# Designs tried in a protein design chat: miniprotein binders against p81326. Part 1

Every score and structure here is a prediction.

Target 1, 226 residues: p81326
Amino acid sequence: MLHFGGFIMEINHISKILEKEREEYIRNKVEEYLKQGFSKDDAVNKANQSWRTYIGHRIQDVIYNLLKKFLKDSGLKVTTDKALNNRNLPEELDKVKRLIAINYGEYLFLPDADVIVYKVENNDIKIIAIISVKNSFRERRFETTYWKLKLKESPVTSHIKVFLATPDKDNEISYKCPNGKPKKMRIILEYELDGIYFLKEDFEETEKAKHFGKIVEDIIEISKKL
Below, numbering starts at 1 at the first letter of every chain, in headers, positions and changes, except where a header shows other numbers.
F, E and O stand for the ipSAE by ESMFold2-Fast, ESMFold2 and OpenDDE, each averaged over both directions (binder to target, target to binder). V2 = 0.75 x the mean of E and O + 0.25 x the DockQ between their complexes.
[cut] marks letters that were taken out.

## First folded at step 1 (miniprotein)

Design r5a (at its last look DockQ between E and O 0.65; V2 from the best seeds 0.00; counts 0 for: pae O 5.1 > 1.5)
Fold by OpenDDE base, look of step 2:
Structure r5a (fold): chain B 226 residues (1-226), chain A 100 residues (1-100)
Amino acid sequence: as target 1 above (226 residues)
Amino acid sequence: SPEEVIERIEELADKAYESDDPKEILKIVEELVKIAEKTNDPELVELIVYELALIAERSDDPELIKEIAKLLEKIAKESKDEELKEYIEELLKEIEERLK
């Protein structure tokens, strides 16, 4: 059994761990942008934007690697939309890509799928879950909800669970009704999605809103029903 | 593509969230509404409604909030989706209570 304790601690502090790199990253990027001829203010702004993108990717990579590791023993496989963005795919990944595609009549488009969990049984591929990873909700706030709704419209994709994983550093969706005021974003996301998984300890737990440590178990359980 | 539209919606929403100028936010809101009027995808309209609701929730400007409410009413009137209409009606009630 993977030492869940160390793993949970690492997950809970992922934002803090990554934040330690921020100062150095910003400094380096500012220097880079200054060399490119940007003003000091522009360089700082661009560096901060770059950091947001960078940290988002890092969190996604961490989650991907964790899921890949912890789901391996269950026989479940993990990929990403980025891996599917290739003209020449192995047969398995080509099938995965086709099974998550959303029909828009003349066109098929992929949902945002930071992490895709699937199983292979008897040469058949079944998509189990899509995990959207968000560091903050300043960007793409309800995009995951849109994709969930679109996936529900087809019998081919309607069974696919859509989860959101987030450290929610700014406590945008950690609580439903802080101080008696409903947080619409939390309520909507929790209602529309199959689950929200927090990479932190300080949040309001519900049936759908759980600690990220529960995601592996939940995915395995779902996989058994498919 | 629908994906491009989503990206544009999110870009606009992000700009609105980052702005402290109610006038600028209103321009962005109006652009979002225009997108909603042009799209035939009910889920995209819903997405825009959600973003408008969030913008209103984060605003401390009563005039901006009132204008968003008017625009939501317009979307509801033009919509054939009863669920969306009901949701917008609920949002409008919440906004009314907040403005009291």
Scores: ipSAE 0.026, ipTM 0.357, lowest interface PAE 5.1, mean pLDDT 86
Fold by ESMFold2, look of step 2:
Structure r5a (fold): chain B 226 residues (1-226), chain A 100 residues (1-100)
Amino acid sequence: as target 1 above (226 residues)
Amino acid sequence: SPEEVIERIEELADKAYESDDPKEILKIVEELVKIAEKTNDPELVELIVYELALIAERSDDPELIKEIAKLLEKIAKESKDEELKEYIEELLKEIEERLK
């Protein structure tokens, strides 16, 4: 069916850029911390911590721009949680925001939806998918799962696909049964989420766990069923 | 508020995940279970069960694992979610085999 060779080539290019960015970023941050009087060991530790925060936002930006580029001709639009947090929203984005909000009676909360894919049909907006970007599973590892469960419980949001995008460089969820022993974190995430998309080559591929290069085809296919 | 409860659960779970002290972990586990018993949000209960499953998987302390199993049984007894009850039953069987 659809061939996205250009998308895969851009993903590989971006991965190489991000690794070069890491080396430059760490060098600059270490120098900054040394100038502030930190020991070399402390400066390195602080620089690595700073990079982890930075890379999470950087990966989100890359994913947003790639999806925006490659989904445009299919009539699909892309936005971010950052864009939805602006006080003065265009009418279209205000509708997107209201369509993903979770109602707790007295309170309304937005899921931590890093990237949102939607379409406009006859002045109506349909949310297709939410992509959560996660660099590490040491903290808040089931946050995305919780939001999927909440979206699933309402007939107005139950159709929304919730995807996880991750480099998973530490192999926290890359394999279901390493050495024959079940990895509960991977099994739970794969069971509850609609898909896990890896920004690397070395992982156990399944129907729901795929290389990130497949995400555009999957989103387009889902949008046709709505 | 609902957001305060969610934040508290995640803070507790992350602290338990980083801890190597079984006594500290057990206090955290007991606090998580109290939240599961008080909440009106079934998805939070499911989240808590998943966190307890990971804590038990990571632990090598038989007494901590036994206490987690006891608390999971309590959650299952009070739950009306048949899928969650089945998951807990499977988890308890895994724990029983592991303690042999």
Scores: ipSAE 0.542, ipTM 0.834, lowest interface PAE 2.3, mean pLDDT 85
ESMFold2 (binder alone), alone request of step 1: mean pLDDT 84; pTM 0.822
ESMFold2 (binder alone), look of step 2: mean pLDDT 84; pTM 0.823

